VH-VL binders against Exosome complex component CSL4 homolog (exos-1). Designs and how they scored, part 18

Target 1, 208 residues: Exosome complex component CSL4 homolog (exos-1), of Caenorhabditis elegans (q9xxd2)
Amino acid sequence: MLAETLVAPGDKVLDAIGEYRMGKGLYEANRRIFASVAGFVNVYGFRDKSDNLVQVIEVRRSEDQLDNELLPFHGAIVTAKVMAVGLRFAKCDIISIGDKVYKKRFSALLPKKKLRPLEPELSEPFKNFVRPNDYILAKVCEDAEIKDKFVLSIAEDELGVVLCRGRFGEPMQKVDWNTVVSTRTGKTEPRKMAKVPQKCTLPTQSVA
Short names: E, the ipSAE of ESMFold2; O, the ipSAE of OpenDDE; V2, 0.75 times the mean of E and O plus 0.25 times the DockQ between their complexes.

## First folded at step 6 (VH-VL; framework fv_dalutrafusp)

Design v6 (from k8 with heavy chain D57N N102L, light chain S93D; at its last look DockQ between E and O 0.07; V2 from the best seeds 0.00; counts 0 for: pae E 5.0 > 2, placed apart)
Fold by OpenDDE, look of step 6:
Structure v6 (fold): chain C 208 residues (1-208), chain A 120 residues (1-120), chain B 107 residues (1-107)
Amino acid sequence: as target 1 above (208 residues)
Amino acid sequence: EVQLVQSGAEVKKPGESLKISCKASGYSFTSYWIGWVRQMPGKGLEWMGIIYPGDSNTNYAGKFKDQVTISADKSISTAYLQWSSLKASDTAMYYCARFYDLYYGYFDLWGQGTLVTVSS
Amino acid sequence: DIQMTQSPSSLSASVGDRVTITCRASQSISSYLNWYQQKPGKAPKLLIYAASSLQSGVPSRFSGSGSGTDFTFTISSLQPEDIATYYCQQEYDTPYTFGQGTKVEIK
């Protein structure tokens, strides 16, 4: 029984994901499931939008968890890297919570509706706000539709892109809160820039 | 049961219009993207485009933009793919599939396919 | 558009053999790659998502690995029921393009 099992980062939780969905505090390598944080293994169920029962396996933080293994929590400010931009969601990796950088990444989703205080118009493409390989300052929030992943918001003016690169890998410079310019080509691009980059920690400035 | 059921095979002539359908059941139709994939005879899968029935937002591959129209009727949980004027080159199997955009961008549910044959 | 290139285009192997298929993306797609199986006369079926995650109900002999631009799909022990064409598909950026497919046959 996996329930309430204490694990440390790097501990194998499952030989395979099986019927579970990946929750928080876990990562997959070579089909095996490992803990990304110290905590207790927890399994919970919910019904998805297809009305299917989904079982999620996660690692929950304990009160005695080490500082460097802190899990993202609601209301926390994090630095995240945008990995991919979809139509409704951007896929992100959380790289830091506050000023603490983690070796292991936490997968998160940035919903389009969380880009501004009000839901953006459908006509506005996601790329006008964030693009792949951007680093963002974001707040961890809850979403009723997303129950098994971390959810991010950059709706507040103080949140948004803090570092971005052009298509040639060159640094982009902020022109204003909604525009960046390529240092190589001089071409401008839209981005939602953070007004007050606070608690931003970037382990690397290179675009992998 | 969660399923996508597509309309039957079509035999058409060049220049004719066509609208094929994909009916969803067993899940919230308006909560998932639904897309179309083309497979020409003996060829691979081609991503055509997707629609979100909740707001009718559509996204097309460039190759298929303005060549086809993807639509949905949420009142009857049905997605559509239509041509205003068919070409012989439109001969193919067409699949509808549910696009799971919430977590991953994969097709986890597929229709049985609709064969469209266009010949003079 | 992101181009996905599979290799080989076709292969023939014996029952019990290890089969490996490669998929290369024209640019980095991180781990946003899926694998599908299409048996003759049937609709495609999702096998692997997120490069290495096995879809529910899929046999453990199927696996995926890789990140960035190079990905591998593996059948550890080929079975007769595995005769199919396999496709990779990226979900990094629209359009979510497929590879050209790899036809797997039994000798």
Scores: ipSAE 0.022, ipTM 0.580, lowest interface PAE 5.0, mean pLDDT 85
Fold by ESMFold2, look of step 6:
Parts: structure tokens; C-alpha cells; sequence
Structure v6 (fold): chain C 208 residues (1-208), chain A 120 residues (1-120), chain B 107 residues (1-107)
């Protein structure tokens, strides 16, 4: 089950927490993750004390929505839904800022030049990075030529797709940071997945 | 009323230059890509290249790069396809067509075509 | 460049027959495939986009299916006015290449 999914208490949300930090409205039993309240599954970005961007998954009630008078601001980490993808831009709707979901969506553009860091020319199709109906973790930024819309970037490794579905509406599972696989067909699709800096962590105990 | 109207048929000799036009009306010219498609006599469709009139960004198919120039004049809502030196192999029908950048990129509006004949 | 190969290059069928045309991409193009009809002396006309979506005003006897590399275009019951050349086109990555065309004729 992924984003926009209405869940009830006791519904399984994930088979494993993976790279997510567990947010509100969830609990773990037997390494599986369940909803503790009724609501909608949501993913957002949170900066920890070391300034690392952490992906948080939660179940959120509709009553927790933010008043739309608080606008997205430069540098903010937002969750957005990709509405359409063209050659130059993707059209997105900003859904939330941090852990606060807006009552009404804000229109935004994701330029092709904001898909990866600027060092290389971007030769890959836009569609290899995001697709319509993807949910992305993005940063609000400025663009010299775009002044009448919010502008998003997923260029940083920590930004990108956090939830997506395949062409049949099925859940897609991460294979790696650039690839998802259909749970229905077994076929892979490219995406730019939002990733975290990896650290080497050795376990202090072992099991036979 | 929404339409692309191309310039008339051309009969040219090898080595001559040519600039054919595609005039848009009834829509925001700078909000759509304009593409050019070649069809040689009795042959299929070939995607030549596109231009975004809003910023003059172009993208050419490799076989046409450096063989033709695609341009646009925003002030008169007109796109152009230009040769500096025609060859007999340039004899073909040339279509202009548009697509919208943010949604499916199918050509939803076509010009009537411009027949270019290059012969001595 | 992504190559699009249509099959057959031509076909002949009777009025009322079911006609099937295939299009194969040299790599996966997901569902980013369009079908066009071109009658002699006329500009092409879009029939189907996104592999299977019927354009407004196009008769329901036309349909498309497929995903990935293999796509099919079908005329469920051929009519005299359907005599034309049909082209597939991928819109996954530029250049948005066409197939070589399939000429449909009446026997």
C-alpha cells in the first residue's frame, strides 16, 4: 500500500520499514509496519540534528492539514505530486511542507535542469526520472526565468521519488536508487529515487 | 480557426537556398513545440526536428543536423525550415506540426504540407 | 535513436475484415506510442496516443494495445474509407521516430 491510500487501524502499511523513519500513526509488529489510526499514508522529508535528510512515513488524519496562507519558501523541503511531464518541465502540485499537509495544493514546475546536479549535460529522457502520479521529495528553489510559479529541484541525491505506482495502479518497489519494479509484472522502470547518504554500520551482535 | 498554414509549393534547382514557412493562428505560438516532418515521394514519415518558439530551443534528428535550419519568429507566429544549398534528394513533402510540452507529445495539429521539388 | 519497425509493410484485406498492424521498438518505450493515419495527398491524422487511448472524433473500430517494445494497432471491421497508410511513432525520447508505415488496401 502506498500514498493516497486510506488505511484503518491494524492495516499493514509496509512489510519492512527499509530506509524510512517511522512517523506518527504507525507501529511495528514482527518487523511489519501497521497503521495505528485511520488516515492516509504520507511520506515527507525531515532534517535530523546532523542535517541529514530523512524520509518519514506516517499515517495522517485529514484534520492535521495546514492552512494554505503559509506559503512554500525558498529552501523548503516539500512533498509534491507529479501531474505531467514534458520535454522541458514537469508540472507538480506541492502537497505538504515538512510534516504539514496543505489544504489546497500549490502549482509548481520541475525543470529538466533541476533533475540532476549541473556538472553533466542531462542526456536521458525526462521520463527516466519522474512520471505522472509519482510523489517526490523536492526543494523549493529559484529560477531566473520562472517568477510566476514555484520551482522545484530534485538534483540533490536526497531528493526524488518517494512513492510511485505502475501503469496498472500497482505498487512499485525500489530495486535501487534509479530503478523500481512492478509488483504485478516484474518489469523494471527507471526513476530517480530519493536516497540518503550511506554510512558503514557494523552490527554489534550476530545470529546463527 | 486554430491552424498551421504552410507556404506554397516550391520548384528549385540544386544549389539554391530555400526557406519555407509555417504560420500559426488561433493559439499561443510560444506555448507549443513546432516540429518538421519530411516525406519523400512514396516513402514514410521522418521526424526532422523541433523548436520551442518561446526560447528558440531546438532538437534535431541526427541525419538532419547541419543539413537544415529550424527557426521561429515570435512576432508573426511563424516557424521556418531552411536550406542553404538544396540537393535533388531534398525533393519531398514537408509538414509542420505542433505538440504541447507538458502533456503527451503527439502532433495534434498539422500544416497542409509544402511540396519541394529540386530538379534541373 | 529508437528504431520503430512496423509489420507488415503492406496488406490487402476485404471490407469487414479485422486488420492488425504491429510495431516493435528497439528498446522499451513504456506506453509512449502514437498511431497516425495518412490518406493520399493529406497530412497525417492522430488516431491513438499512449498506446491505447483513442483520440476524440476517431471511430471506435480503431484500437491499440501494447507496452514496452511490442505494440498492436487494430481495425475491428475494415471500411472503404480506412484505405490509408498507418504509422506508429514513439514519444519516449527525441528524435520521436516513426515506423516505416503500413499501407492498407482493399482486395
Amino acid sequence: as target 1 above (208 residues)
Amino acid sequence: EVQLVQSGAEVKKPGESLKISCKASGYSFTSYWIGWVRQMPGKGLEWMGIIYPGDSNTNYAGKFKDQVTISADKSISTAYLQWSSLKASDTAMYYCARFYDLYYGYFDLWGQGTLVTVSS
Amino acid sequence: DIQMTQSPSSLSASVGDRVTITCRASQSISSYLNWYQQKPGKAPKLLIYAASSLQSGVPSRFSGSGSGTDFTFTISSLQPEDIATYYCQQEYDTPYTFGQGTKVEIK
Scores: ipSAE 0.171, ipTM 0.643, lowest interface PAE 5.0, mean pLDDT 83
ESMFold2 (binder alone), look of step 6: mean pLDDT 92; pTM 0.936

## First folded at step 7 (VH-VL; framework fv_dalutrafusp)

Design w1 (from v1 with heavy chain Y100R; at its last look DockQ between E and O 0.05; V2 from the best seeds 0.00; counts 0 for: pae E 4.5 > 2, placed apart)
Fold by ESMFold2, look of step 7:
Structure w1 (fold): chain C 208 residues (1-208), chain A 120 residues (1-120), chain B 107 residues (1-107)
Amino acid sequence: as target 1 above (208 residues)
Amino acid sequence: EVQLVQSGAEVKKPGESLKISCKASGYSFTSYWIGWVRQMPGKGLEWMGIIYPGDSDTNYAGKFKDQVTISADKSISTAYLQWSSLKASDTAMYYCARFRDNYYGYFDLWGQGTLVTVSS
Amino acid sequence: DIQMTQSPSSLSASVGDRVTITCRASQSISSYLNWYQQKPGKAPKLLIYAASSLQSGVPSRFSGSGSGTDFTFTISSLQPEDIATYYCQQEYDTPYTFGQGTKVEIK
């Protein structure tokens, strides 16, 4: 990600716009790009209606921003809760990025093709990897076929389940990277476990 | 070779039970979903449901839920579709098919079909 | 459930004609769409998966396109052996529903 650079009004941000689209907080003079407000330089991308990647550069006002939370972005490592598991994808809620819990949950999909690296043929059912109410460490990625939601991957060895419960709600213990065991029954269940477990971060509970 | 072989045609009366079979050979039975597809006379294809023989996990289309039972016996590599009490409206061709589920899913191997006729 | 609507329900064309069949989903299904061929008295056979990917052994005269809700299946030059009913199927979410079918006949 481009590091945030603090700028003041009138500071030069770019010598030329280049591949970026000009966002808010910027103006052009003499074919150069300047900050129009005080704040931090931010770069973000999205896919337009024709599936072209568009990258936008902007300056965010530090004093007047209504919401300072960083949205999930391509390549970000997030903690997500698995909400439902179908045959081809799981619905997830992104709850944190790194060690910071979002105030809002972001809906995301974990496609079956993002459960393991592409080289092996994947014939196992989705439930052998994750299950509802699991917490996963995942990477936000792009998927050419899923454009209206955040898309997650756990294909890398470092990604996968970090916290799970068994059929009776009991804690599960990691046996290895693909197996957990019930603390209540002693029976094993398959999961794709993260290689380096990180603590799950949950949002503050809302007023009932 | 790799194939799905279904049991033969059935002629039944309303109220009778029936269990039709789909025997897999030439591939790992417990590693792929097996689905059942109904085709009523002169009509299109209807997805009925699917089973993963490795652990018997099932998923039914709503209209078939509680109307039929999908099961599998992995010791003999055979999937089943079963009615406890047939109705005349169950008259149809029934196909089993292997569902290959990777980046994209599809039915890549089909049984020959089992014609079930239910009439007085 | 996701409804799949095919058009037309039937068509008749001459050998060599270009044939086009459309399939519309009741919601976006990205590219999770398959096309099957069913010849009279036979089980269905997969032709196209992922909206546009040709299955091994399927002649190149068959093609598919589309994404989201609107999909098209094309036979570039109809052959006598192409007499069949063609079905689209979504595989985005269960139940993996089929279209009603399009019967293709030679005139």
Scores: ipSAE 0.119, ipTM 0.574, lowest interface PAE 4.5, mean pLDDT 83
Fold by OpenDDE, look of step 7:
Structure w1 (fold): chain C 208 residues (1-208), chain A 120 residues (1-120), chain B 107 residues (1-107)
Amino acid sequence: as target 1 above (208 residues)
Amino acid sequence: EVQLVQSGAEVKKPGESLKISCKASGYSFTSYWIGWVRQMPGKGLEWMGIIYPGDSDTNYAGKFKDQVTISADKSISTAYLQWSSLKASDTAMYYCARFRDNYYGYFDLWGQGTLVTVSS
Amino acid sequence: DIQMTQSPSSLSASVGDRVTITCRASQSISSYLNWYQQKPGKAPKLLIYAASSLQSGVPSRFSGSGSGTDFTFTISSLQPEDIATYYCQQEYDTPYTFGQGTKVEIK
């Protein structure tokens, strides 16, 4: 029962394409078929010009808005935890979409480079923006080069770090939108803080 | 075939310059990082640095910063490691390796290694 | 820099034996740990990534576990072709440091 299965980027949909024609929202790797977008697996058929039945497998967003809210989607604001800072990406786990916290975590990449021409690049080292164990508000974006993970952006002023801890696990306090201070050592560190008129708090857990 | 092919063994004297190469084939050269790993005789693996050929973004381990230069020519799918002035202590096997940079990263493809011997 | 410490530095076991190697990181690295095999005179080969994920084509007798600071690499049944030095490597933060290696020999 492949139909109506909820999938995220990187999820395996088929072990092999078989008799299906690959539609949108999928990619092939090592002869296996994976989802490149978040959505539902859909299979539809049509008759070709030779009156042969062709079956197409695709991943699409549901028309039901409630279903769409179960997965991160393009343009969504999410809360994510920074797991590590790599060479080009901060590795993140999406923990909430909007104000809803989910049990399932979604792997995501926060690229240093801009995804859109109008967005600023994070030209400085990642260490000046985010650190491991930081919680960030981020926007889900599309990146044609990344097919198997969600892609995040914190380029907008309202996006960035909302909660961060120091090297000893102590809470950090916001000094300004680009600086935090350790409550333990008093040392300042750079962070791109989200410009939100609220305290650094995590969304309340609501099981969707 | 997906592979990394490194240049041949080098025998040099202290003070000489050297540039060794790592040629990639069978995959998109600009889509993966290329790292260099040193292995001194009878010793373990040392991460030296890494380059992204797509934009030549480069990262060095502190120990190797300013000691070597990592570069790439994407027109011929080749990465380089070079010394301006070799030392006897640079005697080692040098490996290039493809680094996949995703949620997780790893070296999944390795060159055969280039032995560099520096002696008076 | 993150220091990776492997134990033991060397071991000798019989064919069919269970072999266990440990790797400890100087700080938490989550699951960002890889294991490599280097046979004598050869380049390293990736066996395990993400602490426990088996690389494609690698025999199932190889496995990895752990998270945070302590990691374990296991060969469930040692084979003659497994004679090699094994290395852990963290990719949590640059520089991506290696452990010192564990030499595995057969008695």
Scores: ipSAE 0.721, ipTM 0.883, lowest interface PAE 0.7, mean pLDDT 90
ESMFold2 (binder alone), look of step 7: mean pLDDT 95; pTM 0.957

Design w2 (from v1 with light chain T94Y; at its last look DockQ between E and O 0.35; V2 from the best seeds 0.00; counts 0 for: pae E 6.7 > 2)
Fold by ESMFold2, look of step 7:
Structure w2 (fold): chain C 208 residues (1-208), chain A 120 residues (1-120), chain B 107 residues (1-107)
Amino acid sequence: as target 1 above (208 residues)
Amino acid sequence: EVQLVQSGAEVKKPGESLKISCKASGYSFTSYWIGWVRQMPGKGLEWMGIIYPGDSDTNYAGKFKDQVTISADKSISTAYLQWSSLKASDTAMYYCARFYDNYYGYFDLWGQGTLVTVSS
Amino acid sequence: DIQMTQSPSSLSASVGDRVTITCRASQSISSYLNWYQQKPGKAPKLLIYAASSLQSGVPSRFSGSGSGTDFTFTISSLQPEDIATYYCQQEYDYPYTFGQGTKVEIK
């Protein structure tokens, strides 16, 4: 709720700066943070030299919002492309946040333990959930041991594969939340499918 | 110091069992994969398999599956490679190595190696 | 399994020479390729990850390039201490196979 909030000069933005770095359009008074210009509250991030995500809060004038590129943040729902699947992680590129397609790609990891909420010691192979070239709907999360990359989760039922192809590059059709079928061969493959609104289109329609 | 220290050289006869060790120190043992790499005399490196000590998730290269067992004991930060019945062809140097599994993965820390000699 | 083929199997060069080693994957591995150095009698050491990223503490005369199936490792000016066998390794998919190695010697 804090991001995208319209403020005027003198409006309180935060009771304390907390975990944010203070950006433009803000000032501190009486240990509280206020807007110094009229505009929208904007939160963006970058990775420091230790690859920790640092989030900056600012107020941007309404006319500046088109140039804004919001980095992925904890709790954000993103669309990512699975680039490779390893033993403990899938390597992914984040391509969009919500409906906004990024101008560049952000590297991320999808840990095996983030594939299901109720199975921390997952025995099934990674390929039963996602495969290279799948597009997934995922949540950006924190990980206790991974500090230098964005970390993704598809554990929630709403998250998972939204677009995938079979072994011949053909479109796959959803059968249920854990199964797709080849439009070419009629054979099924396991996937963890996302529960998405009907007739949604992905921001980037890439075919191999 | 961050290190992997392997057990000493072994001289064995065909048919004997063997378990060699790789003790980790200076880092969180359960947070990294440990791999085993074989190097036969005068030959190159062969990826044998890996284990994630945190949950014992283990994976083998096909040629080594059912030929060796990879295990770990979290309580003493030690990974193991074992044979139930050694063959003369098992004569080799065996390395353990920590696999740094981030966006990119690589063996960033190696043990000193354990020479296993199997002869009559 | 993804097969990694190095070329040449061995080479001999003079101090100061530019040395080039190639590594070819049997399928595309994007940039998921590592290079290791193994000096005689020693354990291997990581030099390069992600095809081109230099590991901390590795001299800048070492470099890597390539993506897909064809990769190149270069020593821009060979030094006496670079006598070693060099290995590529893919980390794209299980099992994480090594190339057969390239032995580098000084003439």
Scores: ipSAE 0.028, ipTM 0.515, lowest interface PAE 6.7, mean pLDDT 83
Fold by OpenDDE, look of step 7:
Structure w2 (fold): chain C 208 residues (1-208), chain A 120 residues (1-120), chain B 107 residues (1-107)
Amino acid sequence: as target 1 above (208 residues)
Amino acid sequence: EVQLVQSGAEVKKPGESLKISCKASGYSFTSYWIGWVRQMPGKGLEWMGIIYPGDSDTNYAGKFKDQVTISADKSISTAYLQWSSLKASDTAMYYCARFYDNYYGYFDLWGQGTLVTVSS
Amino acid sequence: DIQMTQSPSSLSASVGDRVTITCRASQSISSYLNWYQQKPGKAPKLLIYAASSLQSGVPSRFSGSGSGTDFTFTISSLQPEDIATYYCQQEYDYPYTFGQGTKVEIK
């Protein structure tokens, strides 16, 4: 049951390491073993120099394309819902990978600061770029400091908010790539809007 | 032992400056936020502001913006809260607290508090 | 700012009683709510995070529930050591605001 199980960052893999050696894609917290990457659980064995059988547990990405499409992966474009706004992170739920909507939501963090030197840094607090209940196009990125969640970026011009709601739940209308206006109050608010030709429609829920 | 230890009680007059401290130990100081919470006598908890010691990123509640300064010294794992000019209304217990910042956030470690009394 | 309103402001119950405290947010905050316990003369202590997750080391008699705007904190069987003021706190959006507190006493 353990082998070939698909896991996401933060998922518990084992209650204890037991007789296994820790391989890649895992981390230990409170003596429990968790996935630090998206992939499948793999267990392999080898004999050491003393002819002892050693079992290693790891999480790795499947070579099967079908399996790879089931989990967010580095470099993937995803649709995510902003759940809350934090100090360093916007808290997000990944709802789709590309055009595929999944039943399972994946927790993700959208950092304010750039993860890579080549990416632009958000200079303003998150509330000036994204708000709760916004839907965003984002890229899945790697962050060595974050092991238990997916990490997102909207630094690219093509990424950002695609659907906005106001504080009353009303739809917001895009004024420009950095501004939206409430259809209820007429008040403008800042948003980092994705540069897409048309309003991105939320993918229809397809049971994958 | 993982703990936050705050500086001792302060008795001050209006107009005086004050800087209180919160020293962290037992964990990576630069990996967690340190928040400050005010509690006036017989009243509830008020979120004042917070700092990330790793890069000194600081956020204030609107009520406390420009009223206090939050800072940190990584070299000695210490966070600070300071006033340039105290008021009688600043009389309160002040707590520092470690803030875990992830998909969910919470204050999981608290200092013992610093009582600040401002009176003429 | 998001306003958090607790009810009641104070209550008195007997040892062994079930105690319930409610917290209402001025807007939906999903499950981004924490509960703290502050005993007299002491610093606050985290009990519940993410609306319903029990902090490590906290007795199982404490629980939290709710989402959106309405949340509930429960002590299944009140103990003498539970005399304290309890606070809810939202982390949905900063500033992270606290409720006004609920003082729990024993009869």
Scores: ipSAE 0.699, ipTM 0.870, lowest interface PAE 0.7, mean pLDDT 90
ESMFold2 (binder alone), look of step 7: mean pLDDT 95; pTM 0.964

Design w3 (from v1 with light chain S30Y; at its last look DockQ between E and O 0.03; V2 from the best seeds 0.00; counts 0 for: pae E 3.7 > 2, placed apart)
Fold by ESMFold2, look of step 7:
Structure w3 (fold): chain C 208 residues (1-208), chain A 120 residues (1-120), chain B 107 residues (1-107)
Amino acid sequence: as target 1 above (208 residues)
Amino acid sequence: EVQLVQSGAEVKKPGESLKISCKASGYSFTSYWIGWVRQMPGKGLEWMGIIYPGDSDTNYAGKFKDQVTISADKSISTAYLQWSSLKASDTAMYYCARFYDNYYGYFDLWGQGTLVTVSS
Amino acid sequence: DIQMTQSPSSLSASVGDRVTITCRASQSIYSYLNWYQQKPGKAPKLLIYAASSLQSGVPSRFSGSGSGTDFTFTISSLQPEDIATYYCQQEYDTPYTFGQGTKVEIK
């Protein structure tokens, strides 16, 4: 679970589906998205048959959790929570793999070199990409040196922040792929936001 | 001419305030972290903390948190280390250094040091 | 905080000798370890980063090795200008702590 938001049937989840594909436990009425069951709001990603990264929003019941015998593996798309951000690494907890939420969190590192596609000089501070308590979509990578923790990457455009909160715990709204704004203070912060794949089309009642 | 130039030596009494400076030149001041390192007489190096002048993001070692203030003034490319009330145990050499923050990190450019002496 | 322990605290060697300094971390820091040289009365100078990568302009007689918790720094043939105190530093997790230093002297 990404948002840790508990909802009941009939609760509004989104004003519009936007960039997400609508998953289980939701329905659309009057271009608004509502919960059809009680549960927790979750956002996850997976690659479809055409290798497009699809971002799905759903409501998931708490009893539908993975028993943690399926470990994260190289190439897997996971949802992780950023726990701390240093200069070299963000420390993350992997909370789900695809649409399956783990019962236990797995410790992982997001190295600075995995924030963007390769470049000779990455001089921007780590905090311009992710911050503590962000939820990210990431790819599990193998690393030549780091063998005792999982290693994550958000270098691909479709990977990155999917949910973040401000200093007061308030939701942050996406302004663009590099910027969020506080719903409480109106101030902006940089982030590397996950982008929706170009070939992914969701049902909508508004003009495209 | 890439350099860090620190303010001159200081002789102070316990209880006095002090602000020492580290002026950067020859590179983009707002694009690199600047750290402060203490070296007490006859002792080794101690990492005190760092600041990113672009947004004033600051990280302190726990030992120095609430003991000193690290700040920067972008308009004059200068970082500062400040005490509100000096103690005799603050007698030391203080270095500023640029932290090269890439896939690996290290102090690649050092100031000449500022000797602070606190005594009656 | 990650503690860095150097050994020995001091040593004395002849010109031409091979000198080895060790540095042990209190937890794995993979290869995120730097070595600095500080000559008397001078600011420190970076010699080695990433445990084994030689900084530009540093003589090839200096080398580093190790990963995880155990690291070594070697001067293959000690020169008179190598009189200094040498420090390891981890840069895996803040605070980026230094070892206590190893003073190298010529006998």
Scores: ipSAE 0.339, ipTM 0.678, lowest interface PAE 3.7, mean pLDDT 84
Fold by OpenDDE, look of step 7:
Structure w3 (fold): chain C 208 residues (1-208), chain A 120 residues (1-120), chain B 107 residues (1-107)
Amino acid sequence: as target 1 above (208 residues)
Amino acid sequence: EVQLVQSGAEVKKPGESLKISCKASGYSFTSYWIGWVRQMPGKGLEWMGIIYPGDSDTNYAGKFKDQVTISADKSISTAYLQWSSLKASDTAMYYCARFYDNYYGYFDLWGQGTLVTVSS
Amino acid sequence: DIQMTQSPSSLSASVGDRVTITCRASQSIYSYLNWYQQKPGKAPKLLIYAASSLQSGVPSRFSGSGSGTDFTFTISSLQPEDIATYYCQQEYDTPYTFGQGTKVEIK
């Protein structure tokens, strides 16, 4: 049951490490073993110098493309819904990877600050660039400090808000790449808009 | 042991300045937020503000903005709440609390509280 | 600011009774709600996070449910040590506002 199980960051893999050695893609918390990356659980064994059998447990990506499409992965472009805007993170649910919509939502964090030195920083406070109920195109990134959730970035010009609603639930219209206007009130609001054609509709087809 | 220890009770007069402290131990001080919560006598909990000691990012509730200052000293794992000029209405119990900030957030560790009494 | 309204403000029940407290948010906050217990003369303690997740070390008689605007906190069997004021708190948006509290006493 353990082998070939697909896991996401934060998923429990073992109640205890037992006789296994910790491999890559795992972390320990409260003596429990959790996945720090998306992938499948793999167990492999080798004999050490004393001819003892050593078993290593790890999480790795599959070579099978079908398996890789089941979970968000580093570098993937995803569509996510902003659920809330917190202190350091926008709280997001990943709803699709590329053009594939999934039934299962994956929890993700969109950091206020850049994760990588090479990524551009937002010019204004993060809270002004996305709002709850916005849909964003984002890249899945690695964050060494966050092990139990997917981490997203919208730092690239092609990433950002693709669909947004106003405070009353009304559709917002893009004015430019940094501004939207309420179709109800006519008031403008800041948004980091993705430099792609605005999506008017969300994907309706879900894949398992 | 993971804990927050606050400074002792304070008795002050209106117009005086005050700085109370919250010292953290047993965990990485710069990896969690520290929030301050006011509780007036016989009343409920009020969220005042919060600081991230790692970079001193600070957020205030509107009611407390410009009324108090929240700060932190990473070198001694201590957070502060201070007033430049106390009012009688500032009489309350003040709690510091560790805030876990992830997909969900919560205050999972609390100090014992600091009672501040302001009277003429 | 998001307003949190608890009901009732106070209640008295017998040991072993089921106790229910409700919290209503002025707007949808999804599941971004926490419940705290504050015993007399003590600091608050986290019991429930994410509306329904039990904090480690908290007895199973405590539970939370709800999403959106309406939330419920339940003690399945009230114990003497449960005498306290209970608070809901939203962490959906700053400021992270608390409910006014519900004082629970034993008859």
Scores: ipSAE 0.812, ipTM 0.931, lowest interface PAE 0.6, mean pLDDT 90
ESMFold2 (binder alone), look of step 7: mean pLDDT 95; pTM 0.961

